VH-VL binders against q9nrl2r1430to1533. Designs and how they scored, part 241

Target 1, 104 residues: q9nrl2r1430to1533
Amino acid sequence: GGVHELSAFEQLVVELVRHDDSWPFLKLVSKIQVPDYYDIIKKPIALNIIREKVNKCEYKLASEFIDDIELMFSNCFEYNPRNTSEAKAGTRLQAFFHIQAQKL
Short names: E, the ipSAE of ESMFold2; O, the ipSAE of OpenDDE; V2, 0.75 times the mean of E and O plus 0.25 times the DockQ between their complexes.

## First folded at step 13 (VH-VL)

Design x108 (framework fv_nezutatug; at its last look DockQ between E and O 0.07; V2 from the best seeds 0.00; counts 0 for: pae E 12.5 > 2, placed apart)
Fold by OpenDDE, look of step 14:
Structure x108 (fold): chain C 104 residues (1-104), chain A 121 residues (1-121), chain B 107 residues (1-107)
Amino acid sequence: as target 1 above (104 residues)
Amino acid sequence: QVQLQESGPGLVKPSQTLSLTCTVSGGSIDSGYSWHWIRQHPGKGLEWIGSIYYSGRTDYNPSLKSLVTISADTSKNQFSLKLSSVTAADTAVYYCARGPYVSDKYYMDVWGQGTTVTVSS
Amino acid sequence: DIQMTQSPSSVSASVGDRVTITCKASQSISSYVAWYQQKPGKAPEPLIYSASYLYSGVPSRFSGSGSGTDFTLTISSLQPEDFATYYCQQANSFPLTFGQGTKLEIK
């Protein structure tokens, strides 16, 4: 149900934010700090944006929520080389998400 | 849930271009996934043809690269395969598939049912 | 290209048996391996990704292990619905490649 799914999404976002590897994903990338980011990434997203969407009940299906989370990770891997701290953190956080998402 | 379905002609003449379309429902191709074409010759294993990323980036099997074009139409939520100059060796079941972009690696977590394409005069 | 060699090519087993299928990569691919199950006339279905992670809905009797070049798919107790052809796939680098398949048949 919608209410149950909403609470599940909210809980999962909380768990993602609290994870040690969430630091690259908490907010949108700063254009000042990374000038070329938005030239490469056309659909930016972050956990604070996803949380807002959850709070506004914008996700009707679990697949929509999962799609945004996967977009967040794909953006990270598209921009960051594999050996960067951001990509490594993303790899671990994504694995964690995939395990938790099975409960949705 | 997300579903994929292949469509296109089941019969193609030699030297012509094979054209297939994968229609995605229950989810958007304009998201953080990769989209793949895989084929399976009768009684044989699986062969990766190529992939397209939501950014528009494509990767092709080098054995087919010069003959393959993969494109996406976000307005129709479809992505397509074109294989030119086909021969009997291109007779196969063709699958489209979706894959999470996991640490810059490609898996296929959702598959279409497949469509049979026969190359014959 | 990275070659994936499965063994055995075919295996006969009975319900309740423990079955092991191996896949060897021609070079190290870390843990970037997936396993798929395909039944006759059907599309492949995903079982495992990243060598050891089960997709949602996959029975716990399936397990994957390995890293580097040697990988294993194990069915702890074979069920009737498990008779099928299984494929490994490396996701380490392009071109993506599959093993030649292992046909699991009823003894």
Scores: ipSAE 0.240, ipTM 0.810, lowest interface PAE 1.9, mean pLDDT 93
Fold by ESMFold2-Fast, scan of step 13:
Structure x108 (fold): chain C 104 residues (1-104), chain A 121 residues (1-121), chain B 107 residues (1-107)
Amino acid sequence: as target 1 above (104 residues)
Amino acid sequence: QVQLQESGPGLVKPSQTLSLTCTVSGGSIDSGYSWHWIRQHPGKGLEWIGSIYYSGRTDYNPSLKSLVTISADTSKNQFSLKLSSVTAADTAVYYCARGPYVSDKYYMDVWGQGTTVTVSS
Amino acid sequence: DIQMTQSPSSVSASVGDRVTITCKASQSISSYVAWYQQKPGKAPEPLIYSASYLYSGVPSRFSGSGSGTDFTLTISSLQPEDFATYYCQQANSFPLTFGQGTKLEIK
C-alpha cells in the first residue's frame, strides 16, 4: 500500500508515456477522427486517464492498475488489424509493460 | 487475487444440454481479458472449447461445430457454457480460465479448480 | 488446425537435474506459445507465455525458448514440487490447441 505503490504506478506510467510506441495510447481516440471506434470499443481508456486515476489514488491494488493497462492494449488489438502500425506498436509496448510490471 | 469457480450439474443424460457457469471474484469480467472454457477427458490432455471477450465476441472450437454457446452476464460477474446433444464422449473435467490478450493472442493465466461432468443414462 | 506435439511423453529425473521438454507446431506460430504445469487432481498453472516470458511468481529455474515451429521448456535445477505434467499451447490461431503433455516423474 500507500505512497510506495503509487510511486511505482506513476513511474511505470511515465516510462510507458516516454516509450516510442506509446503514440496510439496517449489519449482517448477522437470520435471525429475515428467515427466507428466507439461502436466497436465499449470500454475506451488511455494513458492520460490511467495516470489521472493513479494521481487520484483510485487504484487500491496493483492488479486494478494492471487490469486498466491490459484493457488499453486489448482495445488496440480488438480495433486495429494485426498488420497495422497501431497493432505493432501495441505489441511492442505491451511486451515492455510486462517486463516493467514485474517490479510491481 | 482473481478467482474462478465452476458450477453446474455433475451428471447429464445423453442427448441433453450441459450447462456450466463460471463465477469470477476479485476481478471484473469486463476487463480487457478473455474468458475461456477448457475440458480434460479422463486420462488425456486439454481441449479448448471456446472463449468470450468483454465486447461479447465469441470464438469456438470448430470440432464442436454449432453445439457450443458461451455467454456472459456482467451484472453477476459470470460467464457460462452450454453444450447441446451431449454423449458419453463429453465426460470430462471442465475448467474455466481467464486469458490476457497479448498481441491479439489468448493465453490462460488464471484457472478455476475444475468441475467433473459425467454423461451417462 | 495447428497440431502441437510434445517430446518426450514422459521423463524420469532426480532433484537437481536439468530437464528439457520440447514442443513442435505443425506450422509456424511465431512466438505464440504458452507452457502450463498440472499436478494430479489440480488445474493447470501458467508458467510461460509468448515462448519466453515468465508469469509473475514463477521460479527463475523455469525458462522457455524457441520460435517458428520448435519450442523448449527448461527447468535448470529440478525441485520436488516440479514433478507434474507439462503442456504447451499455441495461441497463433483458433482453435487454440494444446500438446498431449509430458509427464515428469521421480527417478
Scores: ipSAE 0.422, ipTM 0.842, lowest interface PAE 2.8, mean pLDDT 90
Fold by ESMFold2, look of step 14:
Structure x108 (fold): chain C 104 residues (1-104), chain A 121 residues (1-121), chain B 107 residues (1-107)
Amino acid sequence: as target 1 above (104 residues)
Amino acid sequence: QVQLQESGPGLVKPSQTLSLTCTVSGGSIDSGYSWHWIRQHPGKGLEWIGSIYYSGRTDYNPSLKSLVTISADTSKNQFSLKLSSVTAADTAVYYCARGPYVSDKYYMDVWGQGTTVTVSS
Amino acid sequence: DIQMTQSPSSVSASVGDRVTITCKASQSISSYVAWYQQKPGKAPEPLIYSASYLYSGVPSRFSGSGSGTDFTLTISSLQPEDFATYYCQQANSFPLTFGQGTKLEIK
C-alpha cells in the first residue's frame, strides 16, 4: 500500500528527530547562545520547524520538503567547520536522511 | 498561540517621529520568522511599510525609505517602527504581522489588532 | 511596483450565493498571492496563501485559484459571517502590495 505524502513527510521527520545525531537540529539555533550564527546563516531552519510546516500542510511538493531538510544540513556545514561535532553529526544524519528519502 | 500586540501613542504632532512597538507572545522573534509593519489609511486599503528578519535584515517600502526604521529588541521579544517627520498623510491604523518561517514569499499569517495613530496639530 | 487591481469594488449578495472576487496583477507573479478577510473594526485575517492553499481553520467554502496575473477568491455558499472586505496581496517582489479591497455586503 501507498502512503499519503504528508504522512510520509511526518514519518521521516519523526525518524530524523529520533536519530542520535539529531541534537544539533532539533530546535532553531539560539541567537543568545550563538550570537553570530544569524550573521552567517540567512535561512535558518530546524526539525521542529519542518515538523510544524508538515503539520500545517505548507509543503506542496516533496521537493519543497526535501529542500528544507537539505537546507538544514547545508546551514550546518556552512557555519561549522568539518571537524566539529556538529558537522560530523550533520554528515551522519544527512546520510541517514538520504536512505530514508528514497522511500518518498 | 502566537499573538502580536501593537502599542504606542495614538496622537502625534506633525514633524515629530511616530514610534510604535509590537510585542510578540507565544513565540520568539528570533525564531526564523519575518516581522512586518502594515498600515491602513482612513477609508483606504493596506500599505506595507517594511519588514525585519530574525537576522536583523530590514526591507522598506521605497515610498517611505529614509523616513522609516524598523528594529528589534530580542530581550523584550519586541520589534518597533519609527517613522520620522510625520504629516497628516501618516494618519492610519498600524498593524504588526508575522510572515512565514524561512520564506521569501511573505504572506502575513498572524496579525496584531492594530493601533490607530492620528497626526494632527 | 506590482499593482494589484481587485474587482468588483463591492458586491451585495444573499446567504447561499456563490461569490467570486478577482484580483489582477500588473505583471506575472506566478502563484504568489494571499487573500485576507477584514471585518469592520477588526484586523485582517489570513484566508489563502500561494493562490489556492487555505490556512488551517478557514471554512472549505472558501477557495482560491489562478496563476500569472489573474486570481480569484470564491465563496461557494455565502454565510452571514462572511460580510467583510477582502484583500489580495502579492508576495512576488518588494514592495509587497495589496489590492484596493472588495466590500462584500450580506443581505
Scores: ipSAE 0.000, ipTM 0.604, lowest interface PAE 12.5, mean pLDDT 88
ESMFold2 (binder alone), look of step 14: mean pLDDT 92; pTM 0.948

Design x109 (framework fv_nezutatug)
Fold by ESMFold2-Fast, scan of step 13:
Structure x109 (fold): chain C 104 residues (1-104), chain A 120 residues (1-120), chain B 107 residues (1-107)
Amino acid sequence: as target 1 above (104 residues)
Amino acid sequence: QVQLQESGPGLVKPSQTLSLTCTVSGGSIDSGYSWHWIRQHPGKGLEWIGSIYYSGRTDYNPSLKSLVTISADTSKNQFSLKLSSVTAADTAVYYCARGPYTLEGWFDPWGQGTTVTVSS
Amino acid sequence: DIQMTQSPSSVSASVGDRVTITCKASQSISSYVAWYQQKPGKAPEPLIYSASYLYSGVPSRFSGSGSGTDFTLTISSLQPEDFATYYCQQANSFPLTFGQGTKLEIK
């Protein structure tokens, strides 16, 4: 895509970061705080990494950007039981993302 | 929006325990964010005191570790600081703040701060 | 503990000036530095996280750069509301530590 697509990705990432339910997704899960995370999750990702990829023009298609966001949610639901604060935040943020992604 | 507000006595006598509470509104302390106490001595910089996490884990500044306790009351959506054996050096503005899900990141939001004076 | 040293401790500048503030960590912190602005009588407000990411609502004249041990906060065209004290903070390891602050004053 073009610069207009990159601007749209940046705007969507900013909206996700601003959302109250973004807290599990802002940065990579800490190995110190959650030592077993990386034994379970083999493709870790977070909003700061996705934003950096947007800024470096690494997404050529909207589908690549969407795939990374969906990977982030998939990792959340794989690691965290459904009754956790992380899984609940992920569910709400993913619903918000699906609505905003209609702009892409 | 999530808001934090400190409360507690503005005057504490030397050798007593300073007790402060942070009330969180617009969001749950049972959210996975870390919840922090930070202080600022008069005319000086910021000093991180410690944090409590959703899991109940606490981390304390090693310079204060034997003197500080941070606890959470999820039923009241509050977290609290107890600093024992205070001296005049503990006179500061005390802030509570929300930190990131991970150990990396920034503090947002902050409480307005509460001034604590240690004097006899 | 990781020590954060800011330079200069104070700077006098005029509206429209480009201002740079530096922060040096005593050991590598990768990109795990945040910058805050504090006005008298108020709590600090976040400006930048992870060295270069602008916090939402912060004007684009603010930018951050650096990695490892050396970090810079730049204000490209100083505005009247920017006169404040600025702090860097490392988030790489506990204890979390702040720089001593840089006071930005009217020239």
Scores: ipSAE 0.006, ipTM 0.585, lowest interface PAE 11.5, mean pLDDT 85

Design x11 (framework fv_nezutatug)
Fold by ESMFold2-Fast, scan of step 13:
Order: sequence, then C-alpha cells, then structure tokens
Structure x11 (fold): chain C 104 residues (1-104), chain A 121 residues (1-121), chain B 107 residues (1-107)
Amino acid sequence: as target 1 above (104 residues)
Amino acid sequence: QVQLQESGPGLVKPSQTLSLTCTVSGGSIDSGYSWHWIRQHPGKGLEWIGSIYYSGRTDYNPSLKSLVTISADTSKNQFSLKLSSVTAADTAVYYCARGPYTSDHYYMDVWGQGTTVTVSS
Amino acid sequence: DIQMTQSPSSVSASVGDRVTITCKASQSVGSNVAWYQQKPGKAPEPLIYSASYRYSGVPSRFSGSGSGTDFTLTISSLQPEDFATYYCQQYNSYPLTFGQGTKLEIK
C-alpha cells in the first residue's frame, strides 16, 4: 500500500509517451512498412524498450538513460529526411526532452 | 481527427481500368502511417488489395499484383488505386484505410465510408 | 497466404448473453490479430489489436485473447448495438488476410 514515487527516469518516460509527438517513438519501426530501416539503423531503440530498462533498474547513471533517448532521436534524424512528419515530430519531442532532462 | 473519403465512378465497363481516389483530411499522407485499399464483394468478407507507405513503397495482394497500381499525390493529400482489366468479379464496395506505421500494429484504425463500384456493360 | 477461419459463421443471441467468436490461422501469427465490427452499410470499426488490446473508445465488454493459431473475441453482455458482423485479421505477414466473418443476429 500507498503511493510510490516514480523514479525520475520513469516520470520522464511517461511524459514522453504522453506527448503528442511520441508516435514515431512508441515502438520499434516496422520492418514490413519500412523495409530498409534496419539496413541503415544498426542500434534500433524505442520508448517501450527504454521504459522496460527503467523498470528493470538497468540504468546505473543518468547519462546512460540520456544516451538511449538521444540514440532514439539520432536514429530518427539519420533515417528520416528533415521535411518528414517523423523528423518534425522528433525535433519537437527532442526539444521537450531537453527541457525535462534538466530535472535529472 | 483524420478522415478518409473515397471517390471515383460508380459504374465501370468490363475490360476498362477502375480508378479510385482517397482524399485525406485532418492529417497528412506524408506521415508515418500506411495507407491501404480494401474491398468487400456483395454479401462477402473483406479483401486487402494493397498499401502505400509514406516512404513511397507499395505492397500488393499477390492475387491482384499484375492488375493493381497504388500511387500517392502529397500535394493533393490523396492516394489512388488503379485496377486494370476489370470484370464483373471486381464489383464491390471499395474502402481506403489508414494503418499504423511505427509499431507491430498493421490493423486499420481509420476507414473511409466506402464507395460502391459496379462493373457492368 | 495465411488463411483465417472464423467459427461460427453466424450466431443468434439475446441482449445480455455472453458471446464467443473464434478465429483460427492456418499458420502461427504470434499475437498479430485484430478484430473489427461492421454494421450494415457502414465501414468496419476496429475493436481489438495485438490479439487482446482494446482500441480506444471500445466498451470493456469486448475482450480478445489467444496467440499462435487460436484467437477468441468475447462479448461479455450483449447490447442491442452489438448486433453486427465481426471479422478477424492477421497482420503477421503479407498479404494481410481477413476471416470470412461471423454474423451476430438477434434471437
């Protein structure tokens, strides 16, 4: 019983997942819909994977958590041209993340 | 609040090409979603025709592959179906639909109202 | 192609009844199955995805279960608006395939 305080990492992941621009990042990119994605992106990651790592206490340092989030955005910008909806969503969500990450 | 609306001729003659257009409003087809054509023969179930992705990739039902072309016009926010050499068996209600892109979910989450196409002389 | 077979092809039921519809895939599809409801003259509406997750806004009386080749849609307490045709769909591989449909009719 009682309310447990979420870890700072869990609170931030929840805020990212709830953001309107999270849709490209919720789960791993589909191989069927984007068949060349995994030929280009060698370290795929998504918010559901990061959330699992947080829940399993796999991040020892805040920098490790931040690195995984930044990898997710880097993958987005590497694969998607700048004028795409994915890249635009990534740009807005990354800016939101940088503001929230100041709390870490 | 994305909405899809099919348009095209309700009557097509045998051997001609059926051309249908899906107009998308409330969202852009230049987005991370897949865009699909599905049909339903009178009193029968659903048949997936094919899809186009924001990347430009198309996938077609192998049963129809030689007859089907799907294309997108991002300037008009539309995607279109061309089905060549139609016969009476192509009489159906044709739906356009949206599927999710960035997940393992390939279900259709938004559907147009459907347009009835009759192939007859 | 993966064939999806629904059972029964039709079922008659009364308001308040518990109804179960099954869907069998000819090959394993993991949990990559969706369910749709279609009313006469209307487009299909999504109900369930990933075998068991309810689509947003779908009433809690609808539930899905299963994995591999055997899947089930259950309506725990039928309402008048639930009389419709129900379709399963696999999305494990292309081409995407649908079941033949189950028509739920008023008894």
Scores: ipSAE 0.000, ipTM 0.575, lowest interface PAE 12.1, mean pLDDT 85

Design x110 (framework fv_nezutatug)
Fold by ESMFold2-Fast, scan of step 13:
Structure x110 (fold): chain C 104 residues (1-104), chain A 121 residues (1-121), chain B 107 residues (1-107)
Amino acid sequence: as target 1 above (104 residues)
Amino acid sequence: QVQLQESGPGLVKPSQTLSLTCTVSGGSIDSGYSWHWIRQHPGKGLEWIGSIYYSGRTDYNPSLKSLVTISADTSKNQFSLKLSSVTAADTAVYYCARGPYTSYEDAFDIWGQGTTVTVSS
Amino acid sequence: DIQMTQSPSSVSASVGDRVTITCKASQSISSYVAWYQQKPGKAPEPLIYSASYLYSGVPSRFSGSGSGTDFTLTISSLQPEDFATYYCQQANSFPLTFGQGTKLEIK
């Protein structure tokens, strides 16, 4: 929970946002473009929401931050079939996250 | 990392078709991003021309009055612009860019270096 | 089409100054605004997306704010490398549109 942990969360979120495979995760899914998404996904989340929580100091533990990132990936794999561009991007970004999260 | 590179003729005669290609390296055009053409007239601001999405959907600036076609060749990892019936007003630097999937990102995060096109007799 | 109007069109400033550039949309665009920096002979480089989020590698002296129709880009302490033209862009609806640009010049 201190200011140095908040800086580490911000750095990691920025790295995720800048990754080539972040495109499915940058903002919440549009209900207009994907109308059945919110019927299937009950806890929607995206990198912009996570970054806002970091900026507001809402994560008290690294585990809470990690849990929100993992929820984001779980939602991706629940909604998107394995053979989709979204699922493939999620798989690569999750692997990148696991390597970077070792520094938390 | 992903890089974009424009290629095409630097000089085009009035009434001809301008053809430009953007080659993408370090990433796939079949990856879920949108791929855009943007131009900048000499000494002026930026004008969005159009886009092609990973789904094959295209969107065009209505101001180009059906003169524009954007296409993709996933086997070559390229996307291309055709602008027909060009005039001196089409003289500009042309950029290709990786752009927002409308629900997730609102910025063009990777740009080619730009290619100068002069329309002159 | 959504028109993006920047002010000022040009501003003269000194190193160390706080500089603000504003961008006004002709209709509400929520927070779907990006900001770019362009140096002569170069492609634009993204600075900010979704009105307030900095791209990786962008110095912390840059910040963005606003929602709806009024948006601001701020440079808290101007550095020599910051003299450039700045553009805002809306991504709320097609066609995507840019502001006319603000030229930041040495005083």
Scores: ipSAE 0.005, ipTM 0.573, lowest interface PAE 12.1, mean pLDDT 85

Design x111 (framework fv_nezutatug)
Fold by ESMFold2-Fast, scan of step 13:
Structure x111 (fold): chain C 104 residues (1-104), chain A 121 residues (1-121), chain B 107 residues (1-107)
Amino acid sequence: as target 1 above (104 residues)
Amino acid sequence: QVQLQESGPGLVKPSQTLSLTCTVSGGSIDSGYSWHWIRQHPGKGLEWIGSIYYSGRTDYNPSLKSLVTISADTSKNQFSLKLSSVTAADTAVYYCARAPYTGEHWYFDLWGQGTTVTVSS
Amino acid sequence: DIQMTQSPSSVSASVGDRVTITCKASQSISSYVAWYQQKPGKAPEPLIYSASYLYSGVPSRFSGSGSGTDFTLTISSLQPEDFATYYCQQANSFPLTFGQGTKLEIK
C-alpha cells in the first residue's frame, strides 16, 4: 500500500474514539438538544476537533495535546452531575486516557 | 515543562491577612486544570485549603470557613491565596498544586516547591 | 470529613526489602485514592492515582491496591532513593483529606 507514519497523538485519539465510553465526546454538544450548554461551557471541545488539530500539526508539545483532552473531560464534569451516564463515561474514559498518555 | 512557584511573606503577625501568590510558567491557568492550595503544618500532614478553576469557580475547605479567598489573574498567569485573621495554627509550608478538573476526584499531578509561613508576634 | 489513617507511622527497612504501607478510610471511597512521596525539604511528588494507576515516570516497583476503605502501597524491592515519607489522599468527597504520613527510614 503506502508508507504512512501516524503521530503518537493520532494513535491516542484513535484509541479514545474507539473506546466504548467515547460517545459523549465524539462531537460538539448540540445547541438544539442541550440549549443551556454554551451558557455554562465557555471553551467547548470534542474529539473530532482535537483530531483535526493533530492532523494540522497544531500541537507543538505533548502538554498542549494533553491540555485539550483534559479540557474536554473538565467540560463534561462541569456540565453533567456525577450520577449521569455522561459523567460516568467521562470518568472511565479519562482513566483510560491517563494510562495511554504514559506512552507519550 | 510546566512549573509552579509560590511567593509571599515568610512572617505574618497574628490577626493579619496572609497573602500568597502562585506563578505558573510553561502552561496556562486558563485551561482544563484546577489550581489548588495545600499546606503542611510543622512535622505533620497535608491539609487541602481550596481551589480555583478558569471559570472563576472556587471550592474551599469548610474547616477554614469564610477566612479563605482564592483568586486568579489570567493576564499574569497567577493564582493567589488570602487567609484572614491568622493565628499560630496557620504556621505551615504552603504549596500550590495542579489537578485535572474532575469535580471532586482531584489528584495532584504537579506541585510548587513550597513557601514557609510563620505566624508569630 | 473522611479521615485517612496510615499504618505504620514509621517503618525501618533495608535496600532490597519489600515494603507495604496501608491506608484506611473512615468511609467507603471506592477507588478514589492517590499516593504521594515526599523527601525532606521537598514538595510531595505523585506516585499513584485511583488506587492502582502509576503516574508516568514512576518506577514499576511501586504498586497500589485496594478498594472501599482499605488501601495498600507496595514497594517490591526498596532502592536508596525510596527513603521518604509517603501520604495517601482520598478524592471521593470534599474536603479532600490526606493520611498522616508513613516515614520510611534506613534500618
Scores: ipSAE 0.037, ipTM 0.725, lowest interface PAE 6.6, mean pLDDT 88

Design x112 (framework fv_nezutatug)
Fold by ESMFold2-Fast, scan of step 13:
Structure x112 (fold): chain C 104 residues (1-104), chain A 121 residues (1-121), chain B 107 residues (1-107)
Amino acid sequence: as target 1 above (104 residues)
Amino acid sequence: QVQLQESGPGLVKPSQTLSLTCTVSGGSIDSGYSWHWIRQHPGKGLEWIGSIYYSGRTDYNPSLKSLVTISADTSKNQFSLKLSSVTAADTAVYYCARGVYTSDIYYMDVWGQGTTVTVSS
Amino acid sequence: DIQMTQSPSSVSASVGDRVTITCKASQSISSYVAWYQQKPGKAPEPLIYSASYLYSGVPSRFSGSGSGTDFTLTISSLQPEDFATYYCQQANSFPLTFGQGTKLEIK
């Protein structure tokens, strides 16, 4: 573990943040804009939270990091109907993530 | 640095539609923010008009009774307010603002300078 | 709609004074309150979010407190640039609502 694993997680999060389809995932969903979101989604997460966890060395294993990213996508698909801009962005970003995660 | 700038007519006649645009620079309106219109009547406090979520979802102040429409044009990086059937009571300074989500709350962190609209014949 | 009521509507103070402004919500809003400062002829500027968190770049003499229905903005040692109108805003539900404002004027 250690430095090389942390660097890989940071690099992958940066690549996700820079992706054109990251916009639904950059920060937590607003309770005001989407009032029923937190009634449906019990474990909210976003890229800014994941990046903070990486920087604080809170991920001990690559699987823990991958689980948080997958939770983020799962929340997107659970809340958003498949024909929404959010779901479409999530589908493309998740595919990108799966390709990049092969290096972990 | 993100900046917002209102534009539109300074004078509108009663019964016409007021149309204002907010031009965003230094950031994209198709991002994780919400985009808001707030007005301030002469000598009075702030009144929230409505917002457009980056996904295109809109929320309006119910007190405006369906007189308001907010839309976004991502190709121009602008969002706009249309207020129909204006009266002298719609005379105000109109602000556009960006809403930031943090810790289960959001606040307006970036505001335009405001544009004065007078409704007069 | 959630009504936000500020007290006092105006206050006269001198540089160096401790100033307290209160805001009361008509129903519980947890900590979902923000505070803004507006100077004559200018747009509002954010001061505090989530009742007590200081917005980046805002001087430490500003502080916020409260939860539920009662909230307070405090300026510990008033400076000349602080004479302005202050607004609270609830962020618990739509429509977003502001208090009527508190005008802080020089004594």
Scores: ipSAE 0.006, ipTM 0.566, lowest interface PAE 13.8, mean pLDDT 85

Design x113 (framework fv_nezutatug)
Fold by ESMFold2-Fast, scan of step 13:
Structure x113 (fold): chain C 104 residues (1-104), chain A 121 residues (1-121), chain B 107 residues (1-107)
Amino acid sequence: as target 1 above (104 residues)
Amino acid sequence: QVQLQESGPGLVKPSQTLSLTCTVSGGSIDSGYSWHWIRQHPGKGLEWIGSIYYSGRTDYNPSLKSLVTISADTSKNQFSLKLSSVTAADTAVYYCARGIYTADRYGMDVWGQGTTVTVSS
Amino acid sequence: DIQMTQSPSSVSASVGDRVTITCKASQSISSYVAWYQQKPGKAPEPLIYSASYLYSGVPSRFSGSGSGTDFTLTISSLQPEDFATYYCQQANSFPLTFGQGTKLEIK
C-alpha cells in the first residue's frame, strides 16, 4: 500500500508508455478524428489519464489500477475489429501488461 | 481481492425460467471486464453460456441464444442469467466468472464457487 | 463452432513425473488458448492464458506451449496437489468452447 504501491504503478505505466505497441493508448481517442468512438465507448481512458491518476494518488487499491488498465484494453477490442493495427497492438501490449502485473 | 458469488433457486420446475445472480465484491462490474456464465452438467465438462461487457454488449452460445438473457445491475454490483423454458437437460452447476480479456483474447481469471441447479417436477 | 479435443482423457502418474496434456482445435486459433485446473467439488482455477503465460500464483512447474491447432500443458515435476481435471479453452471465436477435460490421478 501507500507510496510503495504508487511507485510500482508509476514504473509499470512508464514501461507501458515506452512499449512499441503503446501508440493507440497514449492519449484519449480523438473525437474529431473518430466521431463515433464516444457513442460506442462509454468509459474512455488512456495511459496519460491513468498516469495522471497515479501521480494524484487516486488509486487506493492495486485492483483499481489494474481495472483501469484492463478497461483501456477492453475499449480497444470493443471498438476496433480484430484485424486492425490497433487491435493487434492492444493484444501484444495486454500480454506484456499481464506479465508485468504479476509483480504487483 | 475480487470475489464472485452465485445465488438463485436450487430447484426449478420444467418449462419455468431459471434466474441466477452473481454478486461481485472487491471490484466493480463497471470496470471494463467481461462477465460470464458457465455451466457444468453432472459428470461432464464445462459449457460457456454467455457474457456481458461493461458497455451492455451481450454474447450468447448459439445453442442457447433463443433461451438466454444476461443483464447487469451496476447499482448492486451484480450480473444475472435468465434461462427460459428449462428442461431436465439444464440440470447443472452454474458458475459466474470474470473475463480479464475481451472476446478476441478471452481468459477467466476469477470464478464463483458455483451453484447447483436441479430441474425437476 | 470450434471443437477442442483433449488427449488423454485420463492419465495416472507418479509424484516427480513429467506430465503432458494435449489439446487440438478443429481450426486455427493462433495462441488464444487458456488452461484451467478443477479439483472435485470446486470451481475451475485459471492456470494459463494465451497458450504460454502463467496466471499470478501458479507454480512454475506448469508451462504451456503451442500455436495454431496443437497446444500442450506440461507439469515438469508432478506434486500431490496437482490431482485434478484440466481443461483447455479457445478464445479465438464465439462461442467460447472447452475441451472435454483430462483427469490426472497421482499414484
Scores: ipSAE 0.005, ipTM 0.564, lowest interface PAE 14.1, mean pLDDT 85

Design x114 (framework fv_nezutatug)
Fold by ESMFold2-Fast, scan of step 13:
Structure x114 (fold): chain C 104 residues (1-104), chain A 121 residues (1-121), chain B 107 residues (1-107)
Amino acid sequence: as target 1 above (104 residues)
Amino acid sequence: QVQLQESGPGLVKPSQTLSLTCTVSGGSIDSGYSWHWIRQHPGKGLEWIGSIYYSGRTDYNPSLKSLVTISADTSKNQFSLKLSSVTAADTAVYYCARGHYTSEWGYFDYWGQGTTVTVSS
Amino acid sequence: DIQMTQSPSSVSASVGDRVTITCKASQSISSYVAWYQQKPGKAPEPLIYSASYLYSGVPSRFSGSGSGTDFTLTISSLQPEDFATYYCQQANSFPLTFGQGTKLEIK
């Protein structure tokens, strides 16, 4: 149920945060450092925001949690050209996520 | 689990507009996924028609020459295809599909079961 | 447009055989290729994405390889339920394009 699902979400977020390729996703992109980001990305999200939502029990379904993680990756690929270190990190971290998410 | 289901008329007359709707359940179209229309002509391969993203961005196959419009209704969790000025060449099975927005565009993880559209007088 | 050419158009094999299907892109697409299985009367189902990543729930006998222009789908030990048509798809650029399909028939 709900308690087991929340524990699973928390564990998965921790695994993502600890992954070597999490660096582009740990917190929201700075508008000061990257001023055009928010002109392109209309639903910004990052692992720290997702972690807060897990902690506040805001995900009622596993699909809602998965959707937020996938939104994070889609934002990365929409903004960053494919040959960038950000996009490459995102590709590897997304593949890792897909393997781990099989248990949700 | 995510499910997609196509709906719309199975028979359309030449020169009319084909209108199909995809109803999504178990997931939101207002999400990081892309949402696609793909068709398959009788006994032939697959042809990508176009897609829509939560931002309202649409991408269309240029071979359809501005005859295609894809739109989304997030309140109903549906996205729709309009193909104008149809001919017999538009007879096909039409699928809606969810695309993973990865470093790859349009890797499709869930598909509707398909709806057969015949263009005939 | 990027053209995807599959070979062979059809292949007949026996249960237990190793089967390979190839796909050639008209220009370099890095690893941006997916593979699908379509059984008669049904929608396509994903098998492989990014050339080599196995989709969740797909049997381990399926594998993908390749980069640039040349890609392969391999079934290491063919099973009766693998009777189907297989399609490759490039995801490098719009419009998204598919190969013409390879029909796999069990002898």
Scores: ipSAE 0.147, ipTM 0.763, lowest interface PAE 4.8, mean pLDDT 88

